# Miniprotein binders against q9h3h3: the designs that were tried, part 13

Target 1, 235 residues: q9h3h3
Amino acid sequence: EDGFTAEHLAAEAMAADMDPWLVFDARTTPATELDAWLAKYPPSQVTRYGDPGSPNSEPVGWIAVYGQGYSPNSGDVQGLQAAWEALQTSGRPITPGTLRQLAITHHVLSGKWLMHLAPGFKLDHAWAGIARAVVEGQLQVAKVSPRAKEGGRQVICVYTDDFTDRLGVLEADSAIRAAGIKCLLTYKPDVYTYLGIYRANRWHLCPTLYESRFQLGGSARGSRVLDRANNVELT

## First folded at step 3 (miniprotein)

Design B44
Fold by ESMFold2-Fast, scan of step 3:
Structure B44 (fold): chain B 235 residues (1-235), chain A 100 residues (1-100)
Amino acid sequence: as target 1 above (235 residues)
Amino acid sequence: SLKDELRRLLEEIVELAEEALRAIKEGNLDLAKELIRRAIEIAERIIKELDDEEIKLRAWRALKLLLEALEAIEAGDPKKAERILFEVILEVYRLIKELK
C-alpha cells in the first residue's frame, strides 16, 4: 500500500531540483545579511508550491546556503545513468559495492548528512545553526526542504564532496554537532539519490551508509557514528 | 611504491582501530587490547623504517595515542579508549590523504 514508491520519491526529488530555489550565496552576499534572510525564509513557513499567506507565492524546490568556498561538482550523472541502465539489464546483483564502483567510475562522489524534523521552531533553529556554520566556513553547503502540502517532516541536507572520504564525512558530523544539533543523522551518497534508492526501494538496499547519534556523556560532547554497511562503530 | 606500502600500513592501522572500537562496544576488551597492540606494532615499524621527518612525527603521535588507548582499557576506562581510538582514526586518515 505504500503510496510512496522509489519511483515516486525519485520523481519528487527531480521536481524539487528543477523548481526555483531560495539561495543565500556567501560567495556573492555579505555574511551580515544572513540573519535577515533566515528571518524572511524560515523553512517551517516556506511552502513547496506557494501560498499567498506564506513567504512565497510561487513554488520553491529547496532553501539553500552556499559557503564561500563552494564549488559544485556533480560528476558525470549522464554516464552514471547509462551505466545504471546497463547494470539493471545485465542480470547481475545490485549491491552497495556495485553502486560504489559506478559512483567512483563516473565521479559522482558527493553525499549528505540528513536530519528529519517536524515543521516548527526546532526545525527553524536547527536550520539557522547549520546556515551559520556554512557561512562561517565550517560546512560547505546545505539545503532544507520547504513545507509540503500534506505536512510531515522536513529534511535538512548537509553536503560533503566525497562519500568515500571518511574523514570528510566525520568532520562534517562534528561541525553539525558543534552547531548544536542533537537529533539522529544519517548519511546518504548522492549516487543513491540519483538512482532512486530510498527506504522502500525494490532492491532492498539500506539507503544510508552512516548513522550518527548524539552522546551527552562524553567530555567533548562527541557523537556515536556507525558504519551501517559493515556494522562497525567509528566513534 | 614506497608511498603505496606506507598507505597500506596506515590503512591497516585504521582498520585495526575501527575493529578495536567495535570490540569495546561489544564488551570484548581482550580482543580490543590485542587489536590495539597490533596497530602499535605497525606504527613502531613505520617509525623505525622511514627517514621522512614529518611522516615519522605523525606516526609517533599515532603510536602515543594507541599506547594511551591501551592504558585506558587496562585502567578500566574503555570510554576513554573509544575517544582516543577515534582520534587515531582521524589523524591517520588525514595522513593518508596527504600522501597523494
Scores: ipSAE 0.000, ipTM 0.084, lowest interface PAE 25.4, mean pLDDT 80

Design B45
Fold by ESMFold2-Fast, scan of step 3:
Structure B45 (fold): chain B 235 residues (1-235), chain A 100 residues (1-100)
Amino acid sequence: as target 1 above (235 residues)
Amino acid sequence: SLKDELRRLLEEIVELAEEALRAIKEGNLDLAKELIRRAIEIAERIIKELDDEEIKYRALRALRLLIEALLAIEAGDPKKAEKILLEVIYEVFRLIRELK
């Protein structure tokens, strides 16, 4: 039943990607307009399917902020999916290494730091901090899910362009922390999302590559980043 | 109410799509096709009987996806049909939630 659950999550993600997005695009919009935009569209109040009582009357898949230098590159997702089907019918093992190789071969390199927060002031405040970091150039692009269910957690995704570039992944973590974020962060390459690698997958793979925890005391360092696949502490 | 009647029809499409997905996973492609055809008939009825353009459009999209799933099975690609049926299930659940 793990395959069924993973495909349900993949279908949900595809629907969100296909629905309209609320976007603050720093490539074409002055940075001075960000605070008004954030006040108009707090993620705790924007509803997934629209409601006259919310900021949106129409469905919203994602609320996103694009940085000044943002240039989307998804790679060859179609080729990746075809190669994945072939891999599943072959005798080759399915490991983090084989998935990494598929991603590199098809140039599907983007990934994201994820944080899950309950709807409310803390979510809206965290998103505002991330959005400002994107517009100021410390992060490249970010998005947050709209409110889909009463009491359900929402997700903030902060993207990097290459999950194999450890320094870039760590720089993004540092920028997130500098924005005042102290909750648990996990890093997932988009290749895992495209291939439906979620928790409890049938290959028993860890669904994330990195984990970041903020240490509240007893250390000179604030952020501790772990490479979950190799069980190596990076910071 | 009329909305309750519509909700029931949409829920029936979801149930048929879920059963069709299960049939595919069990290798029973003939049953899967039969269940998809039933879901198509319900979607066509909704489109014919509704006055709401938004709901009619959403039902038309679900109909197109159901037909694509049926064609995928006919073409020997049940994995593609599974993905399409999951999209149908999600989109129809989304529409049900919007009916408030």
Scores: ipSAE 0.000, ipTM 0.132, lowest interface PAE 19.8, mean pLDDT 80

Design B46
Fold by ESMFold2-Fast, scan of step 3:
Structure B46 (fold): chain B 235 residues (1-235), chain A 100 residues (1-100)
Amino acid sequence: as target 1 above (235 residues)
Amino acid sequence: SLKDELRKLLLEIVYLAFEALRAIKEGNLDLAKELIRRAIEIAERIIKELDDEEIKRRAERALELLKEALRAIEAGDPKKAELILWEVIKEVLRLIEELK
């Protein structure tokens, strides 16, 4: 295998989190500066490890925009990890329900809508729309991966405070669509990320809770949202 | 290909470093040292078999960090070893990304 194991994905995520981030922080920076910042740091051109020909000469882990009301709360991640190790040794079945309960107990409630786009104009345009929505208060916080030297698509992550609040998750989807986004979206709770639940996981869990597809056919800007675990249409 | 074999060996170092971090977290320092020693052997093999001076230099830096992490555990400072192992993971992943 060439690097798509859970161990590789976790190590890559740790490296990105440890490297510097390029941040537009609307709590301390006037909204009028956003357009210049977006022009300076288009995600299709910002390189993961730096390049003289790119906007950055040094490594960048993430490009992020913080909304004016953004207040980070990751919960008790260490307590979650300890409880996860105990659950694995308990012999109890590992299901979406048991992971949800662990997340609630340790207040690790945030989650994110994910979109994967190839480097280029569509990615930069999508990110600009998301960033404007964050600065204008329709979304709370978002980040986008920099361009890898070899590798395909980049990811935009749009966060919500509470993955158990279905209405809040759907409201974020609506705001993403209102920003002009038409691509496939999937929703992943951060608890799955912290516990290493990716595509090929040991427990055969679906790594995302929801899937959103843009409505085609002349309806008001909206989407069809599917609950992946239960195969139930929500909208 | 030879480049594919190099990529696989570099990924193995990353996996071993990640598992060493887990071992430290679990308090299994003997396992952590064994995993680091295995990563050192792979790094030494890469350095011996490569003709590319830039890649060799990068592998030598990773090797020195791995040896420093091992020394930190032996000196009773596993927290220092964690920071160094994360630096190893970052440097090796950066090298993998640069291989086209």
Scores: ipSAE 0.000, ipTM 0.282, lowest interface PAE 11.3, mean pLDDT 81

Design B47
Fold by ESMFold2-Fast, scan of step 3:
Structure B47 (fold): chain B 235 residues (1-235), chain A 100 residues (1-100)
Amino acid sequence: as target 1 above (235 residues)
Amino acid sequence: SLKDELRRLLFEIVLLAYEALKAIKEGNLDLAKELIRRAIEIAERIIKELDDEEIKRRAERALELLKEALRAIEAGDPKKAEKILLEVIYEVFRLIRELE
């Protein structure tokens, strides 16, 4: 059942990617305009399919903020998919290591820290903190889902360019924590999405590579990061 | 299981249709056609391995829509291909949901 739920969430994310986005692009827009943009488009009030009572009358797939240095990855997703088919027919073991090697070979390296929050002040405050960190250059790019239904949680995605760069992944976690975020974070490489791997897959692969928990008194940065693939503490 | 493998292959068709739709929006019609042809090959393989008549009929409908999308691009109507690919994505996701 969990496998289907993860696939369904991936399907919803793909549909959202195809719909229009509300974007603050720091490459072309002065940072001084961010506060007004955040006030105009709080994610708890922006509706997925549009509502006369919301800031949007038309569908919105994502609310995004692009950093000054943001450049989209152009990894070889097509070559990745072909190599995955070959791997499945080869009889070789399908492990986190073999998927990591496929991702490296085809330059499909992006990944993201995910946080899930209920619609309301805490979501809007968390998003504002993340958006400011992106515009100030501590993070590269982030997006948040619009409000889809009453009671449903929304997701904030904070991207890094290389999931194999452990220091870069940890630096992003530190920047998220410095922005005041205290909830559970999970890190997922985009390679799992492109290969159709979900939680209850037949290879028993976990699409979550890292997990971050807020911890008071443990460190100056306030987080504990677990490497799920190798089952070891990183911080 | 056999159902898990079928669901994965159906999801692969969705990913190819989604990437083809993105290619059309970016003006890369040659890439879009190639991605649709790959989705057609996977759909044809699934149909040959299925014994369930209702699932086979629905897979054959998705295959026909993929072929129609390819013809639309070849006829110079990429906007029609976009609408058909959205229908493919929707129908295949419905099939995935009904399998479990």
Scores: ipSAE 0.014, ipTM 0.303, lowest interface PAE 7.9, mean pLDDT 82

Design B48
Fold by ESMFold2-Fast, scan of step 3:
Order: structure tokens, then sequence, then C-alpha cells
Structure B48 (fold): chain B 235 residues (1-235), chain A 100 residues (1-100)
């Protein structure tokens, strides 16, 4: 329920990038191996810094699944950060449009749907559904955080290649829903994460571009997606 | 295979909807209506071949959205048709992914 916790989980995610990852890579591993891998590394049991009682004996930053067509492209993050520092000292207005332009200029286009779940069976089940959707080709790539020492919710991140491609963002939402996910989803461009722009920032920018809420309509399963930046319902 | 044929037909619906969006932006509403009618015909044929009730239901939703887009143009609201056609593209791309 604490929105501030969600921002700290995003910050922790960036720090975790430096530690080893547990990866199922569908580009090189047969899909038939996925169920065994998911059973070996349930995110509710994998600990952030290693525990003799957990599946991991050393620190784990992320548990990830790469799709068959996954081709990582982080863009020019260093150039983005340098341009951001220059922009802050220039006195020019800092708006969502300015950040979008910096992201495009430096090709830092990826973004992600986020879901926050407590450690337990529901988290593991949700992650298994997402992982299968990635391996089957409905999603490109996803990660889930390991269990923190102090507890708290874990985050599943489902990435899209281009946050400016609204249809691609909506297609990912649909695939997440088809995987059986019913919780609230929020979409955040990686440019906001790389620049350290979180919920409470000095520019009063909303880093969340979209929200998705699960809804059952008659006999059809669906979701409602809101564009928070323009206050428009997209589905 | 039948699944491969159905996937190609679904991709054709996406292309027709994209072309209809361009026709609306150019002010060619007669072309937009014709493209939507062709997409409706293809969607109706696809639905007859589907065995999975959930996939069939989503295909029927996409068909109803196509019919709504056509009615919106006929009612003099092409901007509403644009919004609906974008939703059609979204729904149909989802169906393409369901057909392995």
Amino acid sequence: as target 1 above (235 residues)
Amino acid sequence: SLKDELRLLLEWIVKLAELALEAIKEGNLDLAKELIRRAIEIAERIIKELDDEEIKRRAERALELLKEALRAIEAGDPKKAEKILRLVIYEVRFLIRELK
C-alpha cells in the first residue's frame, strides 16, 4: 500500500544490477527446461544476499527470463546522464516532453510494467506465468527481485523495447493479463530510473506513464489501462 | 498449418486497420470504410475456424470493435473510429500471439 516503498524497490533494482543474476535464457535453453528451473529458483525463496537455507549460497541481484527474440539495447545511458546534468544547469524547463526527447536522442527507450507482490505462493505463481509467457514469445524479457532480508514486497518487471510505442506497451499488458495476473500494474520508462526520478521529485514529474487494472466484463477477461500523463483511458 | 494460415489472416486484419487509420488521417473516409469492411469479412471467416472458446471470444470482441469503428465513421465521428481501430490492432496482435 505504501507508494514510497515502490520507489525504493525501483532504486534497489538498479543497485541489484551489479550482483550476479539467475537467468533462464530461451535463446540457448530449450523451453522444456523452464518448469524445472522455476521449481529450483522460486523468487519467494531466493534471498538477496544468500542464506544456507535458500536455493542460493551467494548474493543474487535478479532472477530473469530472456525470450527467444530478446536483443538487449540499453542505449547510451552515459550520454543520457551527461545531457541530464547539462539540462539541469542550463535553466531550461524540465518536463515530460524534455525527458522524452533526451531518451529518444540517446536511444534509452526501454520501459517496464511493474507489479509488487508479497513473498509467497501468489508471487511464485505470478512469476511462473510471466516466465512462461516470455519463453512462449508473448513477452520479450522479465525479471523478479529476490527476497529482501527485512521482508517487504518483491517486484516483477516486464520490459518492452520502446516506451514511446503505446501499442507495444498495451500488447505487453494484454500478455500479462493472459498469463493470469490480476494485480495492479504500473508502467515506468527506464529513462526515469536512470536519471533518479522517482515518485517524490523536485520537478513534480510523474514517472508512471500508465496504470493497468484488472476487470472482468461479462464473460470476457480484460483490463483497463489509463494514460496518467494525458489522463486518457486507452482500453 | 491451419494455425499458420489463421495467423496470416490475423496479420492481414492488422494491416487493414493500420491502412484505415492512415486513410482517416488523410480524410479519405470512403477508403477507410472499405478497408474496415474487408477486415470485418476476414474476422468473420476466422471466427468460424476457432475451437478455443477464450480465443474465439476475443476474436468476437475484435469483430465488434471493427463494426463500431465503421458505425463511428458513418455517424460522422472519424476521431472515435481512430481510437477504436487502435484498440482493434491491440486485440488482434494479442490473438496472433495466442496462436502458436
Scores: ipSAE 0.000, ipTM 0.065, lowest interface PAE 27.4, mean pLDDT 81

Design B49
Fold by ESMFold2-Fast, scan of step 3:
Structure B49 (fold): chain B 235 residues (1-235), chain A 100 residues (1-100)
Amino acid sequence: as target 1 above (235 residues)
Amino acid sequence: SLKDELRRLLEFIVLLAEYALKAIKEGNLDLAKELIRRAIEIAERIIKELDDEEIKRRAERALELLKEALRAIEAGDPKKAELILRWVIKLVRLLIEELE
């Protein structure tokens, strides 16, 4: 039954990517307009499939903020997909190292810090902090899910351009903490997302590379970061 | 089975079209065109192997829309390609449901 859950999560993620996005693009929009945009589209009130009583009457897949220096580079996703199909039919072992090598070969290097929060003031405040950090240049790009019909937690995704660049991943964590975020963060390379690999998968792969936990009075960065793959503390 | 293989190939077309939409949104039109061309290849293969006239007709409709999306990007209208690709995905998802 884990297979059904993984397929359902993949289908929902793909549908969200395809439905219209609400975007604040700092490459073309003055930073002075951000506060008004955030007030107009608080993620706790924006509905996934539209509602005349919400900020949106039409479906919204994601609410996103693009930084001034944001330059999307998804790599060779077509080549990655073809190589993944070949790998599955080859009978070769599917391991974290094999996926990492496919990602490097096809330049599919982006990844993201994920945080899950219940709809409400804390979510909206966290998103506003992240959006401001993006517009100010401390982060490159971020997005947050709209509110689902059935409720449940919403997710904020903060992207980095290279999951193999540990220092860059840790710098993003530091910027998230500086924005006032105190919840658990997990880091996932986009290669796992593109291949539909979630927590429950038949290859028993852990798609989470890092975990970050806020520690009051802790490290200079305000967090403890664990390398999940090697079970080693980095901070 | 044939139905299982058809479903898998249709699911792959949906995946390629979804990533093509993402590529358009990110401004990577070259990647979007490559993903659409791959989806066209798969759709053409499906159509050549289909004996069911109704399924074949619907697959042909999806193929024509994929070709139209590619032409839209080549003509400098990626917004038109986005609308067409969303239609492709809806049509292909309906085909997948019928094979369930």
Scores: ipSAE 0.000, ipTM 0.135, lowest interface PAE 17.6, mean pLDDT 81

Design B5
Fold by ESMFold2-Fast, scan of step 3:
Structure B5 (fold): chain B 235 residues (1-235), chain A 100 residues (1-100)
Amino acid sequence: as target 1 above (235 residues)
Amino acid sequence: SLKDELRRLLEEIVELAEEALRAIKEGNLDEAKYLILKAILIAYIIIEELDDEEIKRRAERALELLKEALRAIEAGDPKKAEEILREVIEEVRRLIEELK
């Protein structure tokens, strides 16, 4: 069942896009304002549907930080969906290579490193580290889920603009580790989320491309990264 | 061709909504959210692909109901989500029948 939970959390994250976001946008806001913003909106205290006693009185879907060089490009998601329906209708085998080709054809290239943490000081500290890395230019963009009523873990998503750029994906992992994060990380391309792979009874199709584990002895990157699709250790 | 493709997409929305309804009854709210999200994405494909104002309007109505069902689950009211999903199933089935 490894990786299945990460796909479910990514689908929940997409649902949160329906509500307003709390955004620190480094393209228009001075970096000196970040610490005050982080203190005002710690993710362990921001509530999903708002509460007068919390930092937000209105619903919040995501808390996000945009880097100075961030330029959003979701690609042609509708064209991707149409091509996916045609592929399913054809009855042909579905492979990671076929999905990769659909993503490239429709320019749906973004992906994200996912980490799950319980509400509390560790989550807030991890998020602050990620947010600073984004504003300083080591990462492009990141977001974190607000606190849900039922409790449970919150997710931090750290995006890269092109999941086919292995070097870029690994550089993001290094920056996350440099921020002091030691938990398991998994990397998921957004194309998998849009195609709803969570519905496929195809356990041979892992919903994540990479897995990152912290190295106890330390290394230049601070982690061991596994390419799940090819079963190759990258670091 | 185009009409047959549209019918298949609408039937997929009905199937996803029925599966979501089953997931809610089983207490699997995460699965229900994902199924509703998939139905929402298919509704967007229909809206973008077609140049028929009436079909677009009805697809937009189904989309709004699916979004409301998702919000109901997230707000801790799965009973309301069940009622909304049944409404989606009825509305989409009517649209399928009208397509000859």
Scores: ipSAE 0.000, ipTM 0.195, lowest interface PAE 13.3, mean pLDDT 80

Design B6
Fold by ESMFold2-Fast, scan of step 3:
Structure B6 (fold): chain B 235 residues (1-235), chain A 100 residues (1-100)
Amino acid sequence: as target 1 above (235 residues)
Amino acid sequence: SLKDELRRLLEEIVELAEEALRAIKEGNLDEAKELIIYAILIAKLIIYELDDEEIKRRAERALELLKEALRAIEAGDPKKAEEILREVIEEVRRLIEELK
């Protein structure tokens, strides 16, 4: 049998977005309540479809933390998808630059640093560090997937509001590293997610824009960031 | 300190290898490959950042074992990958103990 296709991944993402979220919203909730909330909802134990033996009996799509300054702006996703359909029928080349232009035109600018971790203490510890950085104002917003039935890896997504703002993307990377995260990170603009750009897509596009690798004590930066599309190091 | 950071990175390799073993036992070979690739990247960082020849040599040994485990999975021999990953865990745990 085949593994997951782009259609399966898109359907799973849509279902998660539509199911209820567990949210700590620092815009309306005192920061002093965060530790209790994190203890109540460790992502390794929150189940995707609910279980009486877990923190949740009902389905949960995402566990999220919104920063004090978080201001949601998804842009014109409907216009983006209509323009994408037109682009595919136009015969114009589909490149990272073309997708960047579509995103700018429709104001779909958000993106995210991704880290994939197996269920367990390490995931919960990493999420707690990220959540504290969000509430303290070093990061804007983050979410983590609940535990799937199969016990596969979970994903932490740390968002920036504009993937074309390279400095902002790098500042988020620094804040993630300052929170104690040392695993490989990849950065994906939300436009790629909305348009179904995944591994082995038919346009042969790299599904992520940047990679970040932790550096052991020899660098002032703490990580090495690579621009995958242009094959240049950003430090 | 460099010694504390090195110990934490070595512990990360052990955790990734243990998780890869779990993934193999559950039939999640794609997940196991991804975990092994992450462990390879950490081992490579250790090799490139440190000037200690003994630590580099042992990190290079762990790197070669991790590459061998990845090839075993790709060749359809997950049991061989499990044996190699256990060897990685033992080697890296010994190095962690020596850094105390």
Scores: ipSAE 0.000, ipTM 0.104, lowest interface PAE 20.4, mean pLDDT 80

Design B7
Fold by OpenDDE base, second read of step 4:
Structure B7 (fold): chain B 235 residues (1-235), chain A 100 residues (1-100)
Amino acid sequence: as target 1 above (235 residues)
Amino acid sequence: SLKDELRRLLEEIVELAEEALRAIKEGNLDLAKELIRRAIEIAERIIKELDDEEIKLRARFALWLLLYALKAIEAGDPKKAEEILREVIEEVRRLIEELK
């Protein structure tokens, strides 16, 4: 059952990645067009399957913004997955350290800050803030999930190049907070996504490495970042 | 042989996916979902029983596509399910040919 659930969640992620994306690419599109693009494709109105009356007529996997410095590098995901299967078959203990080493070995180092928001103005406003931060160069790349038929929360993902670079992870948190985001943030390496490691996995691995909580009057970042693996505050 | 059994299971996935495509075209979405579910079960069995990591990865990819096709039907997008099922058929047929 746990395996099926993990595969199902992986299939959902792959499905979203395989469907067309609505992309604003700051490398090719003037920043002055961002506001018009945001107005045309508000995440709360863009539907996953192109429902009648939505801004999109066709399925949309993600809405994304690429910054000027964005360079896609996914590493060796296939090699990572093969090594993961071999590791499972070996019966060796699987730890967060094991996953870190797999990620490093296969150069699958990307990670993301995640925020979950209900559909509506607050989501669209949050997304607009993030999109501007990406276009202005404070962030490299972000995406937001379209609205599902069943409703529920939409997710904004803000990427960093290297989940092992604590400074880069913290800088992204600061930029997100500077964009006006006050909700809970969780940081998840992409390696956990590629390996189908979600909540309640059979290995009892926490897929969240960091947690950021907004704090009024706190540090210059306006947040407290917790290292979940070590249970240590980093800010 | 183990290889022959694997080929048989992969061929069964192709057959089920083709039947699911026909069911979608006929408007029988319930039958399509059932056929896809059976294909999922076969893919899961392949992944569980094989030691070949490359074949496992390809079988997992097929599994993910089948799960996506099922979700597409459930979401009311049978055309997307047809597209995905065609991709599954092509991928699994390529794998069968590589195993001859």
Scores: ipSAE 0.007, ipTM 0.247, lowest interface PAE 9.4, mean pLDDT 85
Fold by ESMFold2-Fast, scan of step 3:
Structure B7 (fold): chain B 235 residues (1-235), chain A 100 residues (1-100)
Amino acid sequence: as target 1 above (235 residues)
Amino acid sequence: SLKDELRRLLEEIVELAEEALRAIKEGNLDLAKELIRRAIEIAERIIKELDDEEIKLRARFALWLLLYALKAIEAGDPKKAEEILREVIEEVRRLIEELK
């Protein structure tokens, strides 16, 4: 039954990937068009499966902004999956360290900061700030989920190239905070997504590597970041 | 045999998906959702009990499509669910063919 929850989350992710995306691609579109695009497609109004009363009549899986320098690199995902199967049959312990080593070996290094917000003005404002940071070159790429018909929070994902590069992860956090974001952020490496590490997993792993909390006035960064895997405070 | 039992379960998924597709066409979305949930239960059982990695991955893909179809109906898009259910039927029929 815990496997059912994981499969449900995987199916939702696959469905979103299969459906069309609304993309502002700064590699091919002038930055001056961003504000009009954001006004046309606010994530609180874009519906997951289309609605005559929304900006979209057809399904939308994700709303995304690609930075001018964005160049996707997923690494060797097939090699990662083959090695994961071998690891599971080997009897070797499944730990954050062994997964990190597997990811490094197969160059599956990307990850993302996640923030969950209720549909409404605050979500739209947060997304607009993130989108502008992407177009301005402070972040590389981001996406936000559309509004589900049944109520629930929406997620903004802000990607970084290398989850093992602490400076890069912290720099992305800083840029998110500079964009005006004050909510809780959690960081998940894509290797955990590819291997199906969600909230209730059989290895009892925390599904996120880092956690960021907003801090007023006391920190030059505007946030406090915890390394969940090592239980060490980074800022 | 175990292969015959697996084939029977896969054929049951196809039948449930075909009946769900018919239920959608007749406007009976509650019946369609129940039939899809039954197909999901069978797919989950297959994945848990099967030790053939290649067939397991194909069965897992069919499970994800079934979950997607259920979600589409719940979100008020039965037309999308019809498209996905046709894909489920095609994928599972191909898997059955590979078991011969």
Scores: ipSAE 0.000, ipTM 0.198, lowest interface PAE 13.2, mean pLDDT 81

Design B8
Fold by ESMFold2-Fast, scan of step 3:
Structure B8 (fold): chain B 235 residues (1-235), chain A 100 residues (1-100)
Amino acid sequence: as target 1 above (235 residues)
Amino acid sequence: SLKDELRRLLEEIVELAEEALRAIKEGNLDLAKELIRRAIEIAERIIKELDDEEIKKRALYALWLLFRALLAIEAGDPKKAEEILREVIEEVRRLIEELK
């Protein structure tokens, strides 16, 4: 039951990654074309499996924007997986610290800020702001989920290169806030995704490392960031 | 024992990854991308048909690596794609060897 649900989520995530993506690639496409591309593919209207009435007739896994300097780096995911199996069978406690050490050892360092929004104007406006920040160089890469057949919230993912680089994570948060985003943000390292650590995981780990709340007139960056693992505010 | 068909499909992934690696070394990136896409199709079929959770996890990992290799070529980093494809070959070969 619980294991089945976790595995189903992993399989659905892999299917989305394998289906075609709608990509604005700033490395090969002039920035002046972004506004037309955003108007053509608003995420609230792009359907997951295609619909003649939507902007897409074919399945779309993700809608993505690549920054001019974007270069993917997955690290040693194979070594990470082997070490994870060894850790699970060792009987040693599985903590945020042990996962962090595995990620560092295998150089699986990327992570992402997540925001969940209902389909509609607010989602499309938020995505447009994020996409512009990526193309302008304030963020490196971002993607947003298409609209699912069943409805529900869509997710915007804004990636950073190194989840252990707290300053870099906070700089990404600041850039998201500068783009006009006011909703709750949570930060998840990709190592958690590779290892299947979602909500209600068997190790009872918080699935996020950081949480950002918009604060009008409060912090210098426009937000309050909490380190969930250490329960420390990073204002 | 595991079905011979699973072993054959895994061996086909290795062959496609090796051909893709050769295509990259020869500067034929379009061929490399096509071969990687074919390997991705096979890995996805294995995952959809498979009930063994351990093999499924390792197949998902190999699938993720193949996707990242494709993305590396698209990003203009074929050398990174070569490194990832070598990891795919090693991981899938290990899986083949561990099949009973």
Scores: ipSAE 0.000, ipTM 0.134, lowest interface PAE 15.0, mean pLDDT 81

